VH-VL binders against Protein RcaC (rcaC). Designs and how they scored, part 11

Target 1, 117 residues: Protein RcaC (rcaC), of Microchaete diplosiphon (Fremyella diplosiphon) (q01473r527to643)
Amino acid sequence: KVMILDDDQDWLRTLPTLLKPWGFKVTTLADPQQFWTVLQAVTPDALVLDVNMPQINGFELCQLLRSDPHWQRLPVLFLSVLTDPTTQNQAFAVGGDDYLCKPVKGVELANRILRRL

## First folded at step 4 (VH-VL)

Design pb3 (framework fv_burosumab)
Fold by ESMFold2-Fast, scan of step 4:
Structure pb3 (fold): chain C 117 residues (1-117), chain A 120 residues (1-120), chain B 106 residues (1-106)
Amino acid sequence: as target 1 above (117 residues)
Amino acid sequence: QVQLVQSGAEVKKPGASVKVSCKASGYTFTGYYMNWVRQAPGQGLEWMGDINPNSGGTSNAQKFQGRVTMTRDTSTSTVYMELSSLRSEDTAVYYCARDLYYESGYFDYWGQGTMVTVSS
Amino acid sequence: AIQLTQSPSSLSASVGDRVTITCRASQGISSYLVWYQQKPGKAPKLLIYAASTLQSGVPSRFSGSGSGTDFTLTISSLQPEDFATYYCQQYDSYPTFGPGTKVDIK
């Protein structure tokens, strides 16, 4: 039910394990070029999205989702190493529903996702 | 040119174990889950479990819990499925199958299958 | 575990016929359903995923529909190469397959 897009392979391997105790079905994706194909295949209830990936800006991707009638209500939670208030404020300005800083505990991530479902 | 090539047919006695291999090529081996699915003669498809080739972590269907062991060798891009305490009901073609996307649960490339026959 | 049933278990049809195969899930699976085609002696081939999305390279005569618990696979104009067994599979939880529907040419 949760789709995760991040270019960090180690992080993509960790996140499903962190979320298992809460019963989430997790699909992970490293390649942003596959995003729309996987999004349509999975039809997730929530999206966890990294901000600074090669070839695509997470903020720009969120803006594209918000302008799409089919996906404009999909909960988007940003998960990033960036901790500055300016970046966090930008995340909400582009339509993000939440922002979490890496590293994150499974309990915190699970609770934040559940609040948006 | 993604390919999954499986080991050859096996004939085993009841109570024995069998280990089937599946060698992957044409993609990043550690980037995709690998699944094992079997099919008894004239019967349907049955999912057995999956392995994350990067971590070695596995999930198994309830029916095979305690009997199936999945492993991988990243240096040879090969996954293995070992089934122990074989019974005649385990006679089947065993397939390895790649997830289309990391941990998505549907399968875009399949091995050719390995026939395992369990008989006295 | 989520149980899948298919109907009919087998059918015979002529080239050019419209063929419909149904798949029913024991609980809601949203659109997390896949269709495979399997020819004798061969591994299954992915046809449709996400209930209705056609896999690249699959002929347009194949289509899928449905959501929740009831799904259909339609072949709009059956061709000789379509004689095969068709399986549905869910991926809302651990994968499970339907029992299959065998399509024979008359």
Scores: ipSAE 0.008, ipTM 0.575, lowest interface PAE 11.3, mean pLDDT 85

Design pb4 (framework fv_burosumab)
Fold by ESMFold2-Fast, scan of step 4:
Structure pb4 (fold): chain C 117 residues (1-117), chain A 122 residues (1-122), chain B 106 residues (1-106)
Amino acid sequence: as target 1 above (117 residues)
Amino acid sequence: QVQLVQSGAEVKKPGASVKVSCKASGYTFTGYYMNWVRQAPGQGLEWMGDINPNSGGTSNAQKFQGRVTMTRDTSTSTVYMELSSLRSEDTAVYYCARDLYYEGSGYYFDYWGQGTMVTVSS
Amino acid sequence: AIQLTQSPSSLSASVGDRVTITCRASQGISSYLVWYQQKPGKAPKLLIYAASTLQSGVPSRFSGSGSGTDFTLTISSLQPEDFATYYCQQYDSYPTFGPGTKVDIK
């Protein structure tokens, strides 16, 4: 099970189809207000998280997950248009397991998720 | 089996508010999003918004922002939709409709209430 | 918002006929398309979701196909109980519905 939080509707539209060949069950979420409720309901095996969202920062969500004993080992992969080394280093510093730049190929995203499972 | 039973028909004056209920049975109430969809006489279907019965979190169509409020009561397995500042063009049958959020399938409504006719006149 | 159009707006067919209804989206929606049947005075009934997946309990004479912007609902052998209006709905973003196609049985 993979949960994807991103405010970019174009990417949310693309991702389930992109990952379909690898047998992932994908839950997409655009509204960060529903994050904790959906996370608890879905209990995903991996989380794909956008860094740059209007209402909440993906890095802050990752820090909250890592401070929670129940979620502290959930694989978190960041997916973002930001390519600077500082942002990438910060992603790993907050406990992220991977960082991928948009646009991303389905094969690459699938392989990165599988590597963390 | 799965049943969604809505409250009865309402007749309202322009400017009033209406609150429609939808009581669910036959499944785990908190496991499925509930949606509200309306249909004006002789017209097509229009999505109004959804509520997560587990969290109480809602999303509304932009057209209804500021006028629609959705709530739920988990103890009675009931969702509510309140529409304020009613206008004659709000005359419609209002449906509640269940959707599954656990699979990431998006919005596909497998069970519907019988509908509640809301008439706004004079 | 994603707009859906349906063709034709209405049609008449005989029992046993093959009926085809089309739905077109204003932008690509992958396979995130649903078909509903609505009979007069009744709530809509889910027929097909994910463009081609038949809902449990729906007769096999109903089928869906398509992806991207063009979608089709087919009824292989029309029955008397199939008199209804058929609606498509996308779920690539917040749901929007097509205007409906009315099927009259002659």
Scores: ipSAE 0.005, ipTM 0.540, lowest interface PAE 13.1, mean pLDDT 83

Design pc1 (framework fv_cosibelimab)
Fold by ESMFold2-Fast, scan of step 4:
Structure pc1 (fold): chain C 117 residues (1-117), chain A 121 residues (1-121), chain B 112 residues (1-112)
Amino acid sequence: as target 1 above (117 residues)
Amino acid sequence: EVQLVQSGAEVKKPGSSVKVSCKASGYTFTGYYINWVRQAPGQGLEWMGDINPNSGGTNYAQKFQGRVTITADESTSTAYMELSSLRSEDTAVYYCAREGYDFWSGYPDYWGQGTLVTVSS
Amino acid sequence: NFMLTQPHSVSESPGKTVTISCTRSSGSIASNYVQWYQQRPGSAPTTVIYEDNQRPSGVPDRFSGSIDSSSNSASLTISGLKTEDEADYYCQSYDSSTHYVVFGGGTKLTVL
């Protein structure tokens, strides 16, 4: 099960289709206010987070996950339009397991998720 | 609770325009697409288009391109669908529907009650 | 854009099982998720199945969905039919290339 949090609704519409051929059950979330409620309900095997969201920062969510004994080992993959090395380094510094740039091919995203399962 | 409340029934003449409203409550309006779907008497569901209230970006079904305009007003959490150059075959119940992303891979999860638009001379 | 084709009507007796098919005209049915909606007379549609085979809270486990790639179709199966199951049923999918929401033509289920 994969949970995806991104404020770009066009990408949330696209991502399940990209991942479907690999058998992933995808839950998408646009509203970061519901993050913890959805996380508890879905109990995903991997989490895909956008970095640059208006209300909540993906890096902050990753730090909170790493501080939680129950979620500290959940694979977190960042998916972002930001390509700079500073942002990528920060993603790994906060406990992220991978970083991918938008736009992304379904096969690449699927392979990165499978590597972490 | 999530609610989509639509404007009331209308009777219009051929060649005129109609503008149906859909007022959203109980969720963050800009976080979800709003779809517009119509259903002629005794017929199936026909998708007309959608809007992303956050960006204002729209998609329209080819059949309605040039006649339909979908808009959203964030300050009132209201989406609108305006259909111009009305014909008798436009007589239908028009629905707005929210496209959910909170748990599911994006599908119309909450529907308005529907607005009957009758086009007659 | 692809089309989704459903039978116009199906009928079955109370307590029996009925299956409604939804066939995709081009591209794989498995390429996008399929949802199923129930619409009773005078009401807006409600979701009975989402993401091919998932049930919303409150929908009985008598309702199930499946995908058959060999026939390029999705199916809604309702077991233990009850009179309250009489309704029109619509399948729906998404065409990510055109950004179109696609509905099937609908199937009228009669329980007699």
Scores: ipSAE 0.055, ipTM 0.699, lowest interface PAE 6.5, mean pLDDT 86

Design pc2 (framework fv_cosibelimab)
Fold by ESMFold2-Fast, scan of step 4:
Structure pc2 (fold): chain C 117 residues (1-117), chain A 124 residues (1-124), chain B 112 residues (1-112)
Amino acid sequence: as target 1 above (117 residues)
Amino acid sequence: EVQLVQSGAEVKKPGSSVKVSCKASGYTFTGYYINWVRQAPGQGLEWMGDINPNSGGTNYAQKFQGRVTITADESTSTAYMELSSLRSEDTAVYYCARDLYYEGSGSYDYFDYWGQGTLVTVSS
Amino acid sequence: NFMLTQPHSVSESPGKTVTISCTRSSGSIASNYVQWYQQRPGSAPTTVIYEDNQRPSGVPDRFSGSIDSSSNSASLTISGLKTEDEADYYCQSYDSSTHYVVFGGGTKLTVL
């Protein structure tokens, strides 16, 4: 099971289909306020987070997950349009397991998720 | 229970516009896309566009771009579809339909609930 | 951009099995999920199959869906046909390149 949080509705619509060939069950979420409710309901095996969202930072969510005993080991992959080294380094510093730049091919996203499972 | 209730039938003149409403109840309105689909008499289903009520983001089929406007009002849990420059070929039943977006299934473009339909007749 | 092609009509006797095909014109049928909707005269469509082969609550197991990559098609199979199964059936998928929902042309099922 993979959960994806991103405020880009175009990407969210394509993601289940993009990952379909690898058998992933994908839950997408655009509203970060519902994050914890959906996380507990879905209990995903991996989480894909956008870094730059209007009302919340993906790095902040990752830090909260790492401080939670039940979610400390959940693989977190960042997916973002930001390509600068500072942002990528910060992603790993907050406990992220991977970082991919948009746009991303389904095969690359699927392989990165599989590596972290 | 989940319900989508649409506005009543309309008769319009060519060149005018029509605005159909779709009032949602029984679920979190912002959690699901609303799609608009039409069906001309004796014809098949034709997708027009969708809206994400959470963001206001819309997608429109190429055929309707420039003539269709889809909107949503979170305070009333109501989606709207406005079609302008009406032609006789626009005579159809117009449906709204809910699309699973994030409710744990990961399924998109699965229209699990449909409105009852609104007949729009365009005649001179 | 792709099209979904269905037979215009199919017919079969009560108690028999019928299969309705949905063929994708370009790209793999397996690239995107396929849904199936049933529409009786004067009514809005209802879902009988979603995500290729899943049944919503309340849909009898006489309804099943499948994907055949060799013919690039999806199929809806209805076994133990009943008169109440008479309806138009539509397949539907999604085009990731355009973000468009794509419907098949529809198939009229007659139970004779």
Scores: ipSAE 0.006, ipTM 0.601, lowest interface PAE 10.4, mean pLDDT 84

Design ps1 (framework fv_spartalizumab)
Fold by ESMFold2-Fast, scan of step 4:
Structure ps1 (fold): chain C 117 residues (1-117), chain A 121 residues (1-121), chain B 113 residues (1-113)
Amino acid sequence: as target 1 above (117 residues)
Amino acid sequence: EVQLVQSGAEVKKPGESLRISCKGSGYTFTGYYMNWVRQATGQGLEWMGDINPNSGGTNFDEKFKNRVTITADKSTSTAYMELSSLRSEDTAVYYCAREGYDFWSGYPDYWGQGTTVTVSS
Amino acid sequence: EIVLTQSPATLSLSPGERATLSCKSSQSVLYSSNNKNYLTWYQQKPGQAPRLLIYWASTRESGVPSRFSGSGSGTDFTFTISSLEAEDAATYYCQQYDSYPYTFGQGTKVEIK
């Protein structure tokens, strides 16, 4: 199971279709305020997080996950339009397992998720 | 006009390392992955790996993981492939080839002219 | 890994004849959600880089002559040259981009007598 949090509606529509051939069951979420409710309901095996969201950023969510005994080992892959090295380094500093830049091809996203499972 | 221009032919000895460049022009360099493919003399094509120029993220065929390094420089629109610990069986023509991101339009399309590499003692 | 098997190894034909090339995949390369087959066909002439002819198994690349066509789905694919011209003498390769590592068939050499 893969959960995806991103404020980009185009990517939320595209990603489930992109990952379906590799057997992923995908849950998408646009609203960061619903994050913990959906996380607890879905209990995903991997999480894909956008960095740049209006109300709370993905780095803050990753830090909270790493401080939670139940979620501290959940694989977190960042998927973002931001390409600067500072942002990428910060993603790993907060406990992220991978960082991918948008746009991304389906085979690479699927491969990167599988490597973390 | 899309063009991929590779560096010139190389003659190497076993144990040395190789570095080939591939410069893209006529398109947005960061809008495409860059693949590396080789072809030994009289043999078929063999995929080595790819790179996302935006992130620097790479993927490899298992047989090359311990010897191959792929990098990209966005400022010069150039991808690089390094292969270490060269063996005689690495004698081949090495190609770069671009590939789109979009799952509707993502397929390897344009190829560089190739770089001939000879590894002999 | 996905293995692509091409046949025949060599075709020797005269100008104007039809060439039919086969490519068989060990696994389906059909993407079920969009009904596209992640398979390309390339032409390679001696001393030259491969040239893309067909993508998604049956879509002809811009600028490629209409005599070239691709068909098939899943695991069985065919590449056809409806009326051979002298300039078509080359080795033709199929390639899958459905899963890593990307793989190629061993090639079919088309010779003009």
Scores: ipSAE 0.027, ipTM 0.687, lowest interface PAE 5.8, mean pLDDT 86

Design ps2 (framework fv_spartalizumab)
Fold by ESMFold2-Fast, scan of step 4:
Structure ps2 (fold): chain C 117 residues (1-117), chain A 124 residues (1-124), chain B 113 residues (1-113)
Amino acid sequence: as target 1 above (117 residues)
Amino acid sequence: EVQLVQSGAEVKKPGESLRISCKGSGYTFTGYYMNWVRQATGQGLEWMGDINPNSGGTNFDEKFKNRVTITADKSTSTAYMELSSLRSEDTAVYYCARDLYYEGSGSYDYFDYWGQGTTVTVSS
Amino acid sequence: EIVLTQSPATLSLSPGERATLSCKSSQSVLYSSNNKNYLTWYQQKPGQAPRLLIYWASTRESGVPSRFSGSGSGTDFTFTISSLEAEDAATYYCQQYDSYPYTFGQGTKVEIK
């Protein structure tokens, strides 16, 4: 099971098609306010998380996950248009397991998720 | 018009390093992965690795992982492949080739454009 | 790693004849979710870079003549040239893009008599 949080509707439409051929069951979410409700309902094996969203950023969500005893070991892969080294270093500093930049191949994303499962 | 132009032929000695460039033009360089493929004389094609030029993220065939470095300079739309600790077995034509992530209803991860190739000879 | 096996190694035919080339994969490259086979065919003439002919096992690349076609699914794939022309003398390679590392078949050389 993979849960994807991103405010880019084009990517939310694209990513399930990229990942389902690899045997992943994908749940997408655009609204970060519903994050905890959906996370608890889905109980995913991995989380794909955008960095830059309107109400909360992905780094803040990752820090909250790492502070929660039930979610502190959930694999978190960041998927973002931001490419600067400072942003990538911060992603790992907050407990992220991987960082990929858009655009991304289906085979690459699937391979990176599988390594963390 | 999409074009991939590679640097010229190289003659190297065993133990030296090789660096080949591949300059893309006629398309958005950061929208496509760049792959490196080699072919020894009279032999088949062998995939070496790829790079996402937007991020610098790379993937390799394990047999090359300790010797190959792939980089990209998005300001000049140029990808580079460096192969270290050269052996006579590295004598080959080296190609760059682009592929794309998902668009529409499918994944476009096939190699639609190739560079002209760079002939590399490694001999003592 | 996925191994692709092509046959025959060499095919010698006269102009106008049908050429049939095989590519067999050690693992399925079909995804049931999108019903696509992650397999391509390339043509390589002496001294030239490979040229994409077919992707997703059966879709012809823009500008490729209609005499070239691909078929098959899962592990068994066929590339066909319906009526050979002199310019078709080349080595043809299949390639999978289902899994890293990407792999190629060893090639089938098509010769025109």
Scores: ipSAE 0.016, ipTM 0.687, lowest interface PAE 7.6, mean pLDDT 85

Design q0c (framework fv_ifabotuzumab)
Fold by ESMFold2-Fast, scan of step 4:
Structure q0c (fold): chain C 117 residues (1-117), chain A 120 residues (1-120), chain B 107 residues (1-107)
Amino acid sequence: as target 1 above (117 residues)
Amino acid sequence: QVQLVQSGAEVKKPGASVKVSCKASGYTFTGYYMNWVRQAPGQGLEWMGDINPNSGGTNYDEKFQGRVTMTRDTSISTAYMELSRLRSDDTAVYYCARDLYYESGYFDYWGQGTTVTVSS
Amino acid sequence: DIQMTQSPSFLSASVGDRVTITCRASQGISSYLAWYQQKPEKAPKRLIYAASTLQSGVPSRFSGSGSGTEFTLTISSLQPEDFATYYCQQYDSYPYTFGQGTKLEIK
């Protein structure tokens, strides 16, 4: 199971289609306020997070996950348009397991997710 | 309008390195993956790897891991493939090929090819 | 790695003939298969992707079919410009792999 949080509606529509060939069950979410409710209902095996979102960024969510006893080991992969080394280093510093830049191929995203499961 | 233009033929000795370039034009360079495929004389096609020109992230076939390095320079819309510790069986035509990321893995435009000859 | 095997490796035919080339994958690849045409001293040209989708600008005499592990490329009425080497390629998983090629020569 894979949960995807991103405020970009085009990518939320596209990502399930890109991952379909590998048999992932994908839950998409645009609203970070629903994050914890959906996380508890879905209990995903991996999480894909956008970095830049309104009201909370993905780095802050990752830090909250790492401080939670139930979710501190959940694989977190960041998916962002930002390519600078500072942002990528920060992603790993907050406990992220991987960082991918948009655009991304389905086969690449699938392989990165599978490596973390 | 889309065009991929590769660098000229190279002759190298065993143990040397070769760096092939592929200059893209007619599209947004950072919006498409670039693949490298080679073909030894009289043989079939062999995929070597790909690069995301936006991030610089790469994926290599395990056969080339440790010898191949793929890079790009977005300021001149050019991708590079460097192969080190050359052997005679690296003699081949090397192609760059563009990959549409949404329906990926099949190549719509190819460079003209760069012949690399490795001989002592 | 997924091994792709084409048959035949060589095919002799005449203009106007119907020719069929087969491609087999060592494991299931759904419809993630492309076909390429390569003429001597030239880069390959994509003909078909998703097993059966014809690329824009490719003549309708070319068609692809198949799913899973067995695929075919058919040329319904061979033309002089069709004499070339044809390759199948899977893109289900990394590394991408090609068949060994089928050389189509004039009889």
Scores: ipSAE 0.012, ipTM 0.663, lowest interface PAE 7.7, mean pLDDT 86

Design q0d (framework fv_ifabotuzumab)
Fold by ESMFold2-Fast, scan of step 4:
Structure q0d (fold): chain C 117 residues (1-117), chain A 120 residues (1-120), chain B 107 residues (1-107)
Amino acid sequence: as target 1 above (117 residues)
Amino acid sequence: QVQLVQSGAEVKKPGASVKVSCKASGYTFTGYYMNWVRQAPGQGLEWMGDINPNSGGTNYDEKFQGRVTMTRDTSISTAYMELSRLRSDDTAVYYCAREGYDWSGYFDYWGQGTTVTVSS
Amino acid sequence: DIQMTQSPSFLSASVGDRVTITCRASQGISSYLAWYQQKPEKAPKRLIYAASTLQSGVPSRFSGSGSGTEFTLTISSLQPEDFATYYCQQYDSYPYTFGQGTKLEIK
């Protein structure tokens, strides 16, 4: 099971279709305020997070996950349009397991997720 | 609207390198993977690799690894494919092709092709 | 690597004929298959993606079907402009691979 949080509606529509051949069950979420409620309901095996979202920072969410005893080992993959080294380094510093740049192919995303499971 | 315009034909000697360009227009260059596909005379299509124009990350077919380098210049929306240590069997038409956004993997727009002839 | 095999490699047909070209994948690729048409000295042209979805501007006489490992491209009533080479391509897994092509010739 994979949960995806992103404020980009086009990517939320595209990503489940790209991951379908690998048998992933995907839950998408656009509203970060529902994050914890949906996370607990879905209990995903991996999380895909956008870095830049209105109202909330994906890095901050990752830090909160790492401080939670139940979620501290949940694989977190960042998916973002940002390519600068500072942002990528920060992603790993906050406990992220991977960082991928948009656009992303289904085959690449699937392989990165499978590596973390 | 969407156009991919490639550089002109090249004639090279064995052992040389060739660098083909593909200039994109009519869309957000960094939003779509660019692929390179070649076709030897009278033969079928052969995928060489792709590049993510946003990150610069590349994927190559094993057959070309070590000889191919794909790059891009986002300031001029241009992708490049350089093939080194050319052999006579590298004689082919080289195409750049854009990968679809919502259905990744199929090629929705192709360049006109660049003929590369490797001859002694 | 996923091997794509087309049959036949060569097909001779007349205007008005129903033509079927098949494409077989060496392993399951769901519906991640595209079909291209290539005329002499031209770049390939997109026809079909997702096994059965027709690209905008492609005549309705073209249709695609199949899933998993066996796929078909059908031209319901062959027209003069349809004589070309047709290629299938899988986009399920790296490296992307093409069939060897089917050359459709008049007569």
Scores: ipSAE 0.022, ipTM 0.681, lowest interface PAE 7.0, mean pLDDT 87

Design q0e (framework fv_ifabotuzumab)
Fold by ESMFold2-Fast, scan of step 4:
Structure q0e (fold): chain C 117 residues (1-117), chain A 120 residues (1-120), chain B 107 residues (1-107)
Amino acid sequence: as target 1 above (117 residues)
Amino acid sequence: QVQLVQSGAEVKKPGASVKVSCKASGYTFTGYYMNWVRQAPGQGLEWMGDINPNSGGTNYDEKFQGRVTMTRDTSISTAYMELSRLRSDDTAVYYCARDSYWGDYYFDYWGQGTTVTVSS
Amino acid sequence: DIQMTQSPSFLSASVGDRVTITCRASQGISSYLAWYQQKPEKAPKRLIYAASTLQSGVPSRFSGSGSGTEFTLTISSLQPEDFATYYCQQYDSYPYTFGQGTKLEIK
């Protein structure tokens, strides 16, 4: 099970299709305010997070996950249009497991997720 | 020019197996999933499963699990669908159809179909 | 499994008519829906994918709309070559499932 949180509706539309061939059960979410409700309901094996969202930063969500005993080991992969080294270094500093830049190929995304499972 | 060319019609007895081939040309064979869809006479379309030609990984509809085997040979860009323990209700036209790893190219090209008749 | 239901199953129309076919999914599939046309003794041909994107080479009289659980295929001005069976298909999750089909016949 993979859960994807991103405020880009076009990207959320394509991600399940990109991951379909590898048998992932994908849940997408555009509204970060629904994050905890959906996370509890889905109980995913991996989480794909955008960094730059209107209501909350993906890095802040990752820090909250790492402070929660139930979710502290959940693999978190960041997927973002931001390519600067500072942002990538910050992603790992907050406990992220991987960082990929948009646009991403389905094969690359699938392989990165599988490596963390 | 993308083409999917399937093997010829088959007539089988109940309990036999049939193996249908689908030869691809005009694109990178390992870049697209290959799906198998069947259609019984006068009925609608039924998805059977798909195969990733790059890895050999397969996904089958539970209805066919245990009877269907999908394989491929990358050296000749050919996909295969073998259905065993045939019953009269397996009489159908079997299609291969190309699918994308990514984007919106699902089932964009289809083979011409292979008629499989199962009778005594 | 996601069940796809088409309405109507049979439709009689005349050349020049506006024809609408609906497709309903038993659960949300976002826009992961395709429409196919099948003529007698031929393989299906994809008309639309991503619910509303027309495939290259398909006449502009065909259009698709909808998202989530309710989808529509419209033919704005029916031509003689459009008499065929139409199928919707979800590709949101395995197993992929098709609607039962809508047979469009000449009146």
Scores: ipSAE 0.000, ipTM 0.529, lowest interface PAE 15.5, mean pLDDT 83

